# VHH binders against p49116, part 243

Target 1, 238 residues: p49116
Amino acid sequence: EGPLLSDTHVTFKLTMPSPMPEYLNVHYICESASRLLFLSMHWARSIPAFQALGQDCNTSLVRACWNELFTLGLAQCAQVMSLSTILAAIVNHLQNSIQEDKLSGDRIKQVMEHIWKLQEFCNSMAKLDIDGYEYAYLKAIVLFSPDHPGLTSTSQIEKFQEKAQMELQDYVQKTYSEDTYRLARILVRLPALRLMSSNITEELFFTGLIGNVSIDSIIPYILKMETAEYNGQITGAS
Key: E = the ipSAE of ESMFold2; O = the ipSAE of OpenDDE; V2 = 0.75 times the mean of E and O plus 0.25 times the DockQ between their complexes.

## First folded at step 17 (VHH)

Design ha8 (framework vhh_7n9e_1; at its last look DockQ between E and O 0.75; V2 from the best seeds 0.00; counts 0 for: pae E 3.5 > 2)
Fold by ESMFold2, look of step 17:
Structure ha8 (fold): chain B 238 residues (1-238), chain A 119 residues (1-119)
Amino acid sequence: as target 1 above (238 residues)
Amino acid sequence: DVQLVESGGGLVQAGGSLRLSCAASGFRFEDYGMYWGRQAPGKGREWVSGISGDSSYTAYASSVEGRFTISRDNAKNTLYLQMNNLKPEDTALYYCATYSYSGSPEDYWGQGTQVTVSS
């Protein structure tokens, strides 16, 4: 077998909706987040190892990890997205909601803790100057997680995760040969992704979706989407 | 219009071998991942083995790993499953399938070919 990821999987370019509004609003944030989500799903589907797995396995993997992939995407694209500005706008909205007594105190606390954890994660990744190859392998490691209940291909998934880990190790050692601890520093950031709540991510970035629809429920449809339609969703052209 | 036609099934003694073929048409075969599934009597469908469009990756259910080999010939639009050291538990209707990328939630699959392994 060849490498788990090819150079085409390293490219991960998010194009923001244009023009940027004078004030960030729910529609702009939701469209921006949607583009990142579809870019992440298109990335996962294009991996040959992913293509070799069965539909139930693919759907289960993505349902379990979509928030981790999305969060890695936020970190990777934080500058392009102006993520700090988006989070500041969300914090200001939450403060206004407190003044108007529109949300419960417990929910506001949970959301603020999530924002803090998200910012801390993105800052730590920026401090490490994680490159595109490293992000691609990190995404593969979280995608091919063998610990989901009910999987039918757990040994194959574990093999693919181990391959992603080995290729990341080889890349880091070759590219950053004088930084003995770089791999360890990168890998210890992954557990923080498990602390990110998919429900809160939906509230922060996907508020305004019609109906009571979770990202989890639409994953099977996104994975089956025609490639041209994917590209339209990623760029907003369709 | 996607069409998948399986062949090569039959009755075989335990420990024997069979080679299944799946003739594909109606799509760009090399662009699609393909898989074999099976359905034993009284059971639901079970994924058996998959292969990427360019053959760079294969995957197997643990119950068949080491005994079955998936392959494809993109020039002939044909998917194969070499089945060695067959066991009675391998008895099933075997079907080939391709992953849908057309906006339909359903994969495309053939009618299947019966494999029966006697004790």
Scores: ipSAE 0.354, ipTM 0.740, lowest interface PAE 3.5, mean pLDDT 85
Fold by OpenDDE, look of step 17:
Structure ha8 (fold): chain B 238 residues (1-238), chain A 119 residues (1-119)
Amino acid sequence: as target 1 above (238 residues)
Amino acid sequence: DVQLVESGGGLVQAGGSLRLSCAASGFRFEDYGMYWGRQAPGKGREWVSGISGDSSYTAYASSVEGRFTISRDNAKNTLYLQMNNLKPEDTALYYCATYSYSGSPEDYWGQGTQVTVSS
């Protein structure tokens, strides 16, 4: 078997909606998030090992980890997205909702904590100066996680995850040979992804665009779309 | 239109071998992963094996690993499944499948070929 990931999988270029509004609105935020989501899912689909697992397994894996992949994407594309500005805008919108007494105290706390976790995670990744290869491998490790409930072929999934881990290890050893503990520092960030609520992420980034439709329900469509198709949709929706 | 036609099924004794074929048309075969599934009597559809578009990666269900081998010939638009050491529990209608076209949520499946393994 060849490597799990190739150089083509390292490329992860997000194109933002144009033009950027003077004030970030819900539509812009949702469109940006949608593009990142599509990019992330089609990135997964481009992995040969992922293709080999079959439709049901592929869908199940993505349903299980889309929030984690999306979050890694946020971290990786933070500069291009002006993520800090986006998050600030989200917080401002939330503050307005608070003032209008539309949210319970508990819900406000949950949402604010989620935003804080997102910020902290992205900041931590920036501090580590994670490169494109490392992001690709981390996404692969997250994607091929065998420990999600309801998955089939967990043995095969585990093998692919191990391969991703091994390749990451080799890459880090070769590229950062003087930093003996870099791999550990990188991997120890992954648990933070599991602490983040997919529901809250969906609410913050997608409700303005998809309404009452869940990300879970559209994943099968996204995975089966041709790249040209979703690019066309994105262009048309801009 | 996407078309998948399976062949190669039949009756075989336990321990025997069969080779299934799936002829594909109506899409760029080499651009898509392919997989075999099966449906035993009274049971739901079960994934058996998959292969990437470029054949660089294969995957197997635990129940068939080491006994079945998936392969493809992109020049012939054909998917294969070599089944060795067949067991009665392998009895099922075997079908090949791929991604749907045009963003549909549904997979494309063939009509299937019957594999019956006797004790």
Scores: ipSAE 0.799, ipTM 0.906, lowest interface PAE 0.5, mean pLDDT 91
ESMFold2 (binder alone), look of step 17: mean pLDDT 84; pTM 0.843

Design ha9 (framework vhh_7n9e_1; at its last look DockQ between E and O 0.77; V2 from the best seeds 0.00; counts 0 for: pae E 4.3 > 2)
Fold by ESMFold2, look of step 17:
Structure ha9 (fold): chain B 238 residues (1-238), chain A 119 residues (1-119)
Amino acid sequence: as target 1 above (238 residues)
Amino acid sequence: DVQLVESGGGLVQAGGSLRLSCAASGFRFEDYGMYWGRQAPGKGREWVSGISGDSSYTAYASSVEGRFTISRDNAKNTLYLQMNNLKPEDTALYYCATYDYSGSPEDYWGQGTQVTVSS
């Protein structure tokens, strides 16, 4: 049995809508986020270990972890996405909402705290200079999490997660042999992902989806898409 | 269009072995992950084992791990399940299935082959 991930799983190229508008708007933000989501789902589906678990388990895993995968994607692609500019635009829109008394002060506080946590996470990952291999293994670790309620086959999922952890360990030891504590510093960042709210992520990045359908409900359909359909959603070509 | 035909079931004593086969047609077999499920009388369906399209990964339910081995022969469009050290609790109708990437809402299923394990 080979490695959990191959070289094709390390490449993670996000293409942004072009041209970037002079002033960011809801459409640009939602299209950018949608491309990242579809890229992340296509990545997960391509993993042979994921394929071996079957449809019901696949859907349950992705429903449980899509926000964590998305957040890792935001951190990995923060420069390409100009994420700091996007978050600043969102903050300005929230400020206008409080001036017009459209949102409760308590909700705005929750959303602003979430944005701060996201910025802190992305900054910490950038300071560690997390590379593409490390991101790929971190994504696999969060994907194959046996801890989520309602999962079947949890022992098999746990075995795949342990394999991802071992391969990350081997990679870090080989590539960063001079830095004894790098693996530990990377792994202690993961708990922050569980604190990210999928509800708030949808509000920040996916407001404007037709029908206001939750990401949770569309995941089975995204996972069934053929590769050509994924490419259309990821690049916006159609 | 998609056809899955299971065979190899039968009556076997506890501790014995059987090898199940699933002949597939109507689709490009090597492009799809495949799995085995089972259903005992009066019980719900249970996922047993799965394998990726290229055979690089396999997965097993905890109840069969170490005793069952899934494999496939993409040249013959055939899925296999080697069942060793069988127990009476393994008695069930065994079926093969595939995950449909073409956008259909459900997996395709075979009709099944009966495995009965006596003491």
Scores: ipSAE 0.263, ipTM 0.690, lowest interface PAE 4.3, mean pLDDT 84
Fold by OpenDDE, look of step 17:
Structure ha9 (fold): chain B 238 residues (1-238), chain A 119 residues (1-119)
Amino acid sequence: as target 1 above (238 residues)
Amino acid sequence: DVQLVESGGGLVQAGGSLRLSCAASGFRFEDYGMYWGRQAPGKGREWVSGISGDSSYTAYASSVEGRFTISRDNAKNTLYLQMNNLKPEDTALYYCATYDYSGSPEDYWGQGTQVTVSS
């Protein structure tokens, strides 16, 4: 059996909307996030092991882990996205909402804590200087997680996750042989992803575009969407 | 239009073997993962086995692992399922299916072929 991931899966290039506005508006933020979400889901779709699991399982996996994949994508594309600026803009928008008394104190706290967790996670990944291969394998480990409720074929999913883990281990050992504990340092970051609310992520990054539609409900369509079709929808060039 | 036509089903005794085939047309077969599903009487559809477009990866439901083997011939646009050591609980209508990556919300599957395993 060949490797779970190839060099083609290491490439993760996000193209930002152009032009960048002087003021980061909700539309720009949501469009940027949508592109990242699309990229992440189609990245998963490009993995042969993922293709082998069938449509129902694939959809279920992505529904279960889209927030984690998205967050890893944020971390990986933080520089290209100017994530710090985006998050600052989100906070500013939130402040406006606070002033308008649109949110409860508890909700404000939850959202602010979520933003803090996102920032801390991305900063921690930057400090670790995670490379493209490591990100790819981490995404695979997150994608092929058998412990989500409602999944079928968990045994097979687990095997693929183990494969991802093994390949990551081999890569780290080979590439960073002098850093004995690098693998451990990388893997211990994964639990932080589970602490993040998908609902809050959705609200912060996607509400401006999809309105009351949930990411969960559109995942099947995104997975079946052609790249050209998506690009056409974004650019208006169909 | 996408078309999937299953064949190879039949009546077999427990412990016997069957080989199913699925002829595909209307799309670039090699670009898509394929999978077999089944539907037993009174039960919902169940995923059985899947294979990547390039055949580099296969997957199996726990209930059939070690007994069934999925394969494909991209030159012939054909998907296969070798079923060994069949059990009565394997009795079902077997169908092949694929994604439609054209933006359609629908999956494509054939009419199916009946597999009946007697005790």
Scores: ipSAE 0.826, ipTM 0.920, lowest interface PAE 0.5, mean pLDDT 91
ESMFold2 (binder alone), look of step 17: mean pLDDT 82; pTM 0.826

Design hb1 (framework vhh_ozoralizumab_d1; at its last look DockQ between E and O 0.48; V2 from the best seeds 0.62)
Fold by ESMFold2, look of step 17:
Structure hb1 (fold): chain B 238 residues (1-238), chain A 119 residues (1-119)
Amino acid sequence: as target 1 above (238 residues)
Amino acid sequence: EVQLVESGGGLVQPGGSLRLSCAASGFRFEDYGMYWVRQAPGKGLEWVSFISWDSKYTLYPDSVKGRFTISRDNAKNTLYLQMNSLRPEDTAVYYCATHWLGSDSEDSRGQGTLVTVSS
């Protein structure tokens, strides 16, 4: 019955801090990442199928997949974010930390491998010229993943995922009718998202969280966040 | 150099109201999300509100939701916290802060303003 996503779920506009500072710093990186996180969560909670699952299921689902959604958002917004510049700044900082002997060799290896996998994923998505409709359906497939441990309502989640997959297939066949294998090439990129570590993503993009809290712990509050559409001021003059 | 100066704290009776202000300088305030956090006597820091750079998103923990309202005036580089229906457990030093930073990062909060809620 009716489509899983509407045209309103295709729009994904990220606005960056401006101007870009002369030296990229943790404040700029964290603000940029926070904007993407809030945009991703606003997107997810606007989906009628997601709303239908109820608050406890919503929280569990997003806790399981927020890093995958965030990573798809990084790939989609890589140019707007200047992601390659941000990752280069992080690598330079890690190299300085090595010279100052501030991190263990094992941890540095884990972080550098994660950065490499993230760059590889973003490059593969750019090579395919993934469009906004395709990203929206890929995010829905990731969001409605029934096989994360600890989920309830997995049968209904699976049905929503199948619907997202069907709608993606229909879109690709209609829009890219001359490219018989495009859907397959797109879908085989998704398993790489499960390789992304939430812990390392927090270290790269959300370092120094106030109160030593994780993104996982604030998900319930982000899903309940109040949204205003006034860009800059909440109602009236101030 | 980031500078944040809180004001508006004081003594108030339960059920009363206070409005906290935070004057910001040394960074482009209009580009960054802002927090209010508090520290009650003998307790760690607790976040009490967040507002995005453009005021589009506001977040509250359950302990203050419906009673506290965060706002900002980007033209005046000022962050506000309207605190209504105050309770004795709201007694704390209140700080304004910017973005996801810990104690081992650049300074991201002010000196604080004391709010005391008691009969």
Scores: ipSAE 0.601, ipTM 0.816, lowest interface PAE 1.6, mean pLDDT 85
Fold by OpenDDE, look of step 17:
Structure hb1 (fold): chain B 238 residues (1-238), chain A 119 residues (1-119)
Amino acid sequence: as target 1 above (238 residues)
Amino acid sequence: EVQLVESGGGLVQPGGSLRLSCAASGFRFEDYGMYWVRQAPGKGLEWVSFISWDSKYTLYPDSVKGRFTISRDNAKNTLYLQMNSLRPEDTAVYYCATHWLGSDSEDSRGQGTLVTVSS
C-alpha cells in the first residue's frame, strides 16, 4: 500500500555536545553514544510498520539489531561525531587498562579488532558516499530482519524488509541511474555489521552502564518513552 | 574536576514525599544527560531516573515510574528528583551521576543523600 519510509524518516541529525573538549573523556564518549542510541531507537519508533508489529515484537527486534543500527548511525554521523577522534580516544583509554593489566591478551585482541572493524566499516561507507535515503533504507533492512532467534511475526517482518529493499532499489535506480551496480555494492556491506560484537560495542561506548545494567535491559524503557518532544527532531520539524 | 553534591534526603513515612537536589560543577552540565542512582543496604547500584541534556527525554524504571520525576535547571547547574508515594523499598542512598550507574571513579557521582522510608 503505502511506502515503508517517507521523507521524514530520512532526517537523521545528531547533535553533539559543544564544544568538543580538548581531551575526549569517557563522559563525552558515553554522552555522544547515548544520544546516537536514542536517536536510532526513536527513528525506529517513528516508522509506522514498526509500530504495527506491537510492543513485544518491537522490543525483540531492537534488542537483536541495536548494535547494527548503532553502527550504521556511527557511519552516517562519523563526520559530525569526529568518529576517528573518538575511536582514538577509546584506544588510548584501552591502553591505560592494558598497562594496568586488567585485560587478557585475548580480550585485548578482540577489542582492538572490533575497533578496526568499526573504523573500516565507516570508512567503506564514506567511500561509497552513502546518502541519507540509502542510510534510512539500510537501517530499515537491518531493523526488519526476520532471521533473529525468538522473533514473532516473522512473516510480517520479512515483508517489511522486502519492502525496504524494494524501495531502496527504486531509489538507487532513480537517483544513481548511471551506476547499475550501486545497489549491490551497498547491500554487500551489511554482512560486516553481523561480524561486530554488541558486547564489545557496549563496553567501548557505554562504559557508564556498570553493574548488571545493559543496553539490552534498557531498550524496553527507551521504546516506551514519550515521543512528543523527539518527533520534531526525527521528522525534521522545527 | 567534576563535583556532584546531593541533598534533600531524610526520614519519611510510607506514602510521603521528598525532593532531592544535586548541585553540579566542574563540567558543562547543560551538555550532558544526568542520572539518579541509588544503593539500598546490601544491594548494588541501580538507576532510578535519566534526563537528557535538553530535558526532552526522561526515563524511569518500572519500580519508580509514576512516582518519581526527574528535572533539571541548566541555568543553575542543578538536577532534581521529586519522589512521591515513597515505599520502604525506596530506602537507599541516592546519588546523582553522569553515567547510568555512575562508575568506580569519584567524579561519576557525589557522596549521596540518605532516604529512609519507615513507619
Scores: ipSAE 0.731, ipTM 0.875, lowest interface PAE 0.7, mean pLDDT 90
ESMFold2 (binder alone), look of step 17: mean pLDDT 79; pTM 0.797

Design hb10 (framework vhh_ozoralizumab_d1; at its last look DockQ between E and O 0.51; V2 from the best seeds 0.00; counts 0 for: pae E 6.1 > 2)
Fold by OpenDDE, look of step 17:
Structure hb10 (fold): chain B 238 residues (1-238), chain A 119 residues (1-119)
Amino acid sequence: as target 1 above (238 residues)
Amino acid sequence: EVQLVESGGGLVQPGGSLRLSCAASGFRFEDYGMYWVRQAPGKGLEWVSFITWDSKYTLYPDSVKGRFTISRDNAKNTLYLQMNSLRPEDTAVYYCATHWLGSDSEDYRGQGTLVTVSS
């Protein structure tokens, strides 16, 4: 079997709304976040191994790890996104909510701690100067995590995760031969992702979802998103 | 101020078709994903379609997939919804909104246009 990832999976280019407004509003934040979310999920979709697991398993995997993938994406795209500015804006919006007594003190603390964790994680990744290949492999490791509850085909998932890990190892050894502990330094960051609440992430970046819509509920549809070309063909045939 | 103005609603028989339009202003339309939502009598808001800022991707719930088509003209700041094979259960006020993951606030949706599907 060929490699889990190819060079095509290394490319992770986020396009931001332009220009950035002087004052970041919820609209801008949500658009930016959604683009990153879509990019992350489409990235997953592009992996042959992911496709091989089938739709149900794919959906379950993404539901389980979307927050981690998203967070890795934030770290990877932090500069392009001006993440610090976005986070500051989010905090400002939260302050407004606080003033309106919409949040409990405990909730405020949780949210602020989450923002702190997110910022620290992204900063730590920046300090490590993680490159595109390393991010791709880390995302793959996160994606193909067999330890989530309710997953089917766990043996297959584990194999893919191991493959991702091995390929990362090979890459790091080849590319950073003088840094013997780089792999370990990179991998030790992964646990931090599990400490982050998907619910809080959703609240921060995807505020005001309509009705009972959640990221969890929309994931199956995102994974089935159709290209405009496909839609054009269907409409043209009628 | 974001302004969205829906049009094209009306009375149609089951199996009929309608095309809704939404004129957008007050923001950079070309930078934002857009979506249609609807509210049936006695029910909450539900999304019925989404299109990315660049029209590269569209999204539909199973309830309308294959029947509805969302499109946009960024040059005209206009969002469209082609509705085919309409059903009585499609009866609702239809709203265009700025970004399907955005706020449920009225600030990000129009006044809506009524679609009634009845024999």
Scores: ipSAE 0.692, ipTM 0.864, lowest interface PAE 0.7, mean pLDDT 90
Fold by ESMFold2, look of step 17:
Structure hb10 (fold): chain B 238 residues (1-238), chain A 119 residues (1-119)
Amino acid sequence: as target 1 above (238 residues)
Amino acid sequence: EVQLVESGGGLVQPGGSLRLSCAASGFRFEDYGMYWVRQAPGKGLEWVSFITWDSKYTLYPDSVKGRFTISRDNAKNTLYLQMNSLRPEDTAVYYCATHWLGSDSEDYRGQGTLVTVSS
């Protein structure tokens, strides 16, 4: 029995490419997003409960929720990233995509709706001034979702999610004791994450990261990698 | 102007080795993740390797894991791909690349270097 998360899981520091260009470009946006993705995946795989589920279950969980984790990361790091400026630059690029005939009119509507939903989500989280502990527990609740298709060990996953919910409740009640509805206000924002399209997130932040390979396809490789194993694939044995 | 120039391709026997290089200029190379992609004759682009800006993480698909090693030298603005135990299916034009917005990335990908693995 012990806490699901420790203080080491609350630290979530994103380092941006420097210097920030006077006019944002695709290289800056994609590298910033890539750093957030790797930080988010590293965070998830550092959790003992996550490690206990086994490699195949870990891969399935992250494939199912990576976009929700990424979106929580965007909200948490919105100020450091200057996310509002990045989203404005993406809107400007949409006109170029029409001129190059890369996006249909229906696709443009989908992308604009996604940007609006993302902005609204981030604004709502900023209005509440969600702190680092709250973000860590929200990410854990999203990560340990037993409802995704194809999962094994769903009873154990459900136990971990219930533990994350309990620890969030205890934290909020202790830390924000005079705001009796703070937990409810935080939790009602989670359904918006399920509305975020991973396909559009890839187009906005990750298109071209690895050619025609989706983020979903590289997740198993990110999760198998330990810090000591980087640049260690010369021998080939697995 | 962002420029990426690949070199080191050639004709190699199965089981042989090659080392590809990519010279980068026109941007702060040390702030960006880099990757290699390849295009076999008549096929689409396939990612081959990725390395983070600080070399802390490297990624490989199962098709090349254990045979290919990506590395970078940020002081020289150079990306490398060491390819060992080459197979005929590794025959392709190899490109180095960096991140971009949209599916068309010709502005941020080099012209490529041809690797042919043939008896």
Scores: ipSAE 0.158, ipTM 0.583, lowest interface PAE 6.1, mean pLDDT 82
ESMFold2 (binder alone), look of step 17: mean pLDDT 80; pTM 0.812

Design hb11 (framework vhh_ozoralizumab_d1; at its last look DockQ between E and O 0.30; V2 from the best seeds 0.00; counts 0 for: pae E 10.8 > 2)
Fold by ESMFold2, look of step 17:
Parts: C-alpha cells; sequence; structure tokens
Structure hb11 (fold): chain B 238 residues (1-238), chain A 119 residues (1-119)
C-alpha cells in the first residue's frame, strides 16, 4: 500500500569527476558513466516495491532493464554531464579506431546508428521538458516490466508497473492540467528505449574495460551494497 | 598515454598468499574506479575485484570473496590485490584494468602477471 515512490526517489543528483578537462578524455567519460550507473542502481534498489520482490527477482529485473534505466539517466542528466560533448568525443575515438583497423565498418555503422538513436531520444525528452517526478515514474515503469523473458513473479511486477502508470497519470493531470496530451507524448517515447543495445552502450561508455566482462556480471554485487554506502560513495564521498 | 604495469605474480602452493601490484600512469588515477581481472589458461576473462576511486566501495564475486582484498594508494598511483588461501583454480594471468581500450598504443588493461597455484 501507499505511493509507489516517495520524494526521496525523485532526487537524482549526479556528480561529475572534477575538474572537467578542456578536452574530454576517455577516463573522464567512463568514470562519469560509471557514476550514473551506480546512481541508477541505487535508485532502483531503494524502492520498497522492488525490495519486496526478493533478491533473485531483483537481479533478473535489473539485468533485463539496466540499459533502459541508464538511458533515461543520460537523458535526465544530459546537461550536467555535457552529454553532447561526450558523444562528440566518443565519435572522435571511433575515428581513431578506424585508422588503427581495430573495428570493422559494419560495427562502426551499428555504433554510429546507436549514437544517433541515443541523441534523438535525449533531444525528444528535452523538448518535452520532462521533470524529475516524471523521470522517476518513467524509470519505475521501465524497471517493473513483466514482459522480459526469464522473470518470476510477473503478476506482482505487472501490478507495480500499473501502479507506476497510474501515479504518473495522476501527477501529470494535476501538475500539467492544461496539457491534455502530455501523458501520451511522454509514454510514446518509451518504445525507443527497447531499441538501445546494451552491448553497444557498454562499448560507448564502458568500452573494452576487461574484454568479455559485462555490466550484467556486476549487477548482483552492486545490488547487495548497504544503502548507507551508496549514499556516501556514489556522490563522490561528499 | 595510459599505462598499467602489473607485478607480484609467481608460483605458490595451495593455501598460500600473494600480493599483486599495479603501477598506473597517463591518467588521473585518483578519479577512476579500478578492476582486477584474470584469465585462466584456455578460458575467458573473469572479473575478480573492483574498487571505487576513493576506496570506500569494493566488489568481489563469490568465487574470491573473503580471500581476496583489493586496495589502492592514490598518492602512489598504485592498485593492489591481496590474495589469501589460494587454490589451484586461482591459477591465471591477472590484469589490472580501468575503462576504455581506446589508447592508440595500449589497452586500458596491463600486460598481466602470472599466478600459478600448484602443489
Amino acid sequence: as target 1 above (238 residues)
Amino acid sequence: EVQLVESGGGLVQPGGSLRLSCAASGFRFEDYGMYWVRQAPGKGLEWVSFIRWDSKYTLYPDSVKGRFTISRDNAKNTLYLQMNSLRPEDTAVYYCATHWLGSDSEDYRGQGTLVTVSS
């Protein structure tokens, strides 16, 4: 019972490595992305409904949707991160990889298409001026998706997703009462998240860290962290 | 240019201990998370530890939890892995790593140091 999310779930404070260099380097980009990933996992873990599903279900949900949560985080934090500048630096890195014959032409095309899709998604969210409450409910809708293969407790997950949808609807109707179509415009952006490839996101933001190790492999350990450690550690110990 | 140089590997008997070191240069080490990974003969890479830039957050898979301890000294730009209660299945080349393979001349992963656990 009660609201699915509280005000503590609306706050989403990303801190960037300091100072920001004049020329973004690959280490700055990867650490910035890692901070966003940890902030996103902390956010998901802090939701009482998520906690109620149990550890195995929690791990399965996050493995299925971490890329969608990360992408919503990129859109929400695009200005703080200077995301357009980061994407430009990534494109420069890819051009260097072509010159060194490290990547095939087909792979580079796939990666560039993904960058384009990501930029279009972030631009569409910026045009809608999505606020922090709306982002929090969108993340909850994505997190509690019952449609991913291999999930258990799908009926309870569906109930939580329905609750997130209803609470978003209530919020939008009360806060944006003169904009009849705002909810519909927001919700039609969600299918684009399913077009984002997790392995390409890893290549763009976490690339080649250790070869075959993926974000999937560390999710159970990130979810086990004590909440106090998250609050102190992911904000840069401030 | 990013450089990571591992050292401290060697031959030990089961139950023994080793301490690995990784000297880092070419980036602001104190701003980045660091990893230890290993590759056993004929196998893929296995992640064995992570430490956040400020040392306040560490991660271990169950296969090494309680036996391995990651640490770092940001003043010396050095990453460490203390390995205790070593087992034959810990035999591998151990690498320290950070994000990105995008260096023109080097991976964001070192050349590795060999640990052999055998009786």
Scores: ipSAE 0.006, ipTM 0.307, lowest interface PAE 10.8, mean pLDDT 80
Fold by OpenDDE, look of step 17:
Structure hb11 (fold): chain B 238 residues (1-238), chain A 119 residues (1-119)
Amino acid sequence: as target 1 above (238 residues)
Amino acid sequence: EVQLVESGGGLVQPGGSLRLSCAASGFRFEDYGMYWVRQAPGKGLEWVSFIRWDSKYTLYPDSVKGRFTISRDNAKNTLYLQMNSLRPEDTAVYYCATHWLGSDSEDYRGQGTLVTVSS
């Protein structure tokens, strides 16, 4: 068995809409978030071990952990995204937005706390100076979490998670040999991801969803997303 | 201000084809994913297609997959939807949208174009 991840899985390049508008509107925020979501999902798809689990299991895994993957992506791409600016804009929109369903005071508080948690998490990751390899392995650990309800092939998932953990360990030992506690410092950040609400994340970054459509509901389609060439289109023709 | 203008709708028999167009203005079209959404009589809005800003990826629900094809011309700020093998259940007002999976807000969708599939 080869490694769980290769160097190709380390690359995680998010391209933002350009230029950034003076005023970050919902349109810009949603596009940016969508790009990150797609990138994260496609990253998962690119992992042979992930593919080996089959469509149903893949879908279930991603449904369970998309928020965590997305959040890790936010942390990893925080600078490129100008995440602080985006979050500030979101806060402003929440304060000013005429929402169909007016958020209660309690809900607003909850949302603001979520934003705070998100900022703290991203800041903590930045302080740790997490590199691309570490992010890749952390995402893999999150992706191959066997402890979500309703999963099939949990034994195999667990094995993949362990493999991810071992590879991370090896990488950290090799790359950061003088920092014997780096691995521990990195891994203890993962629980913070579980404290974050997927619903609130969806509301913040994917506002304006129609009807009963949710990220959860579209994940199967994202995972089956096709390149334009399959539809007789020329990729990059624009 | 985002402006979207749909066209190309009409009456068609089952099994027929239509091509919808959407002219976009008021934003940098080439930087944004685009969507087609539809609203059938008595039903809510549903998304029917997505295309990434660079046309590299497309997304379809199972209901239209293999029959509908979304495309775009960024140079012309135009979005397209080729609809083949149309069914009565495809009858709806079709909107192009710039928001994720469409939007119920008029700010991010056009006035729509009616597609009626009937024998």
Scores: ipSAE 0.671, ipTM 0.858, lowest interface PAE 0.8, mean pLDDT 90
ESMFold2 (binder alone), look of step 17: mean pLDDT 80; pTM 0.813

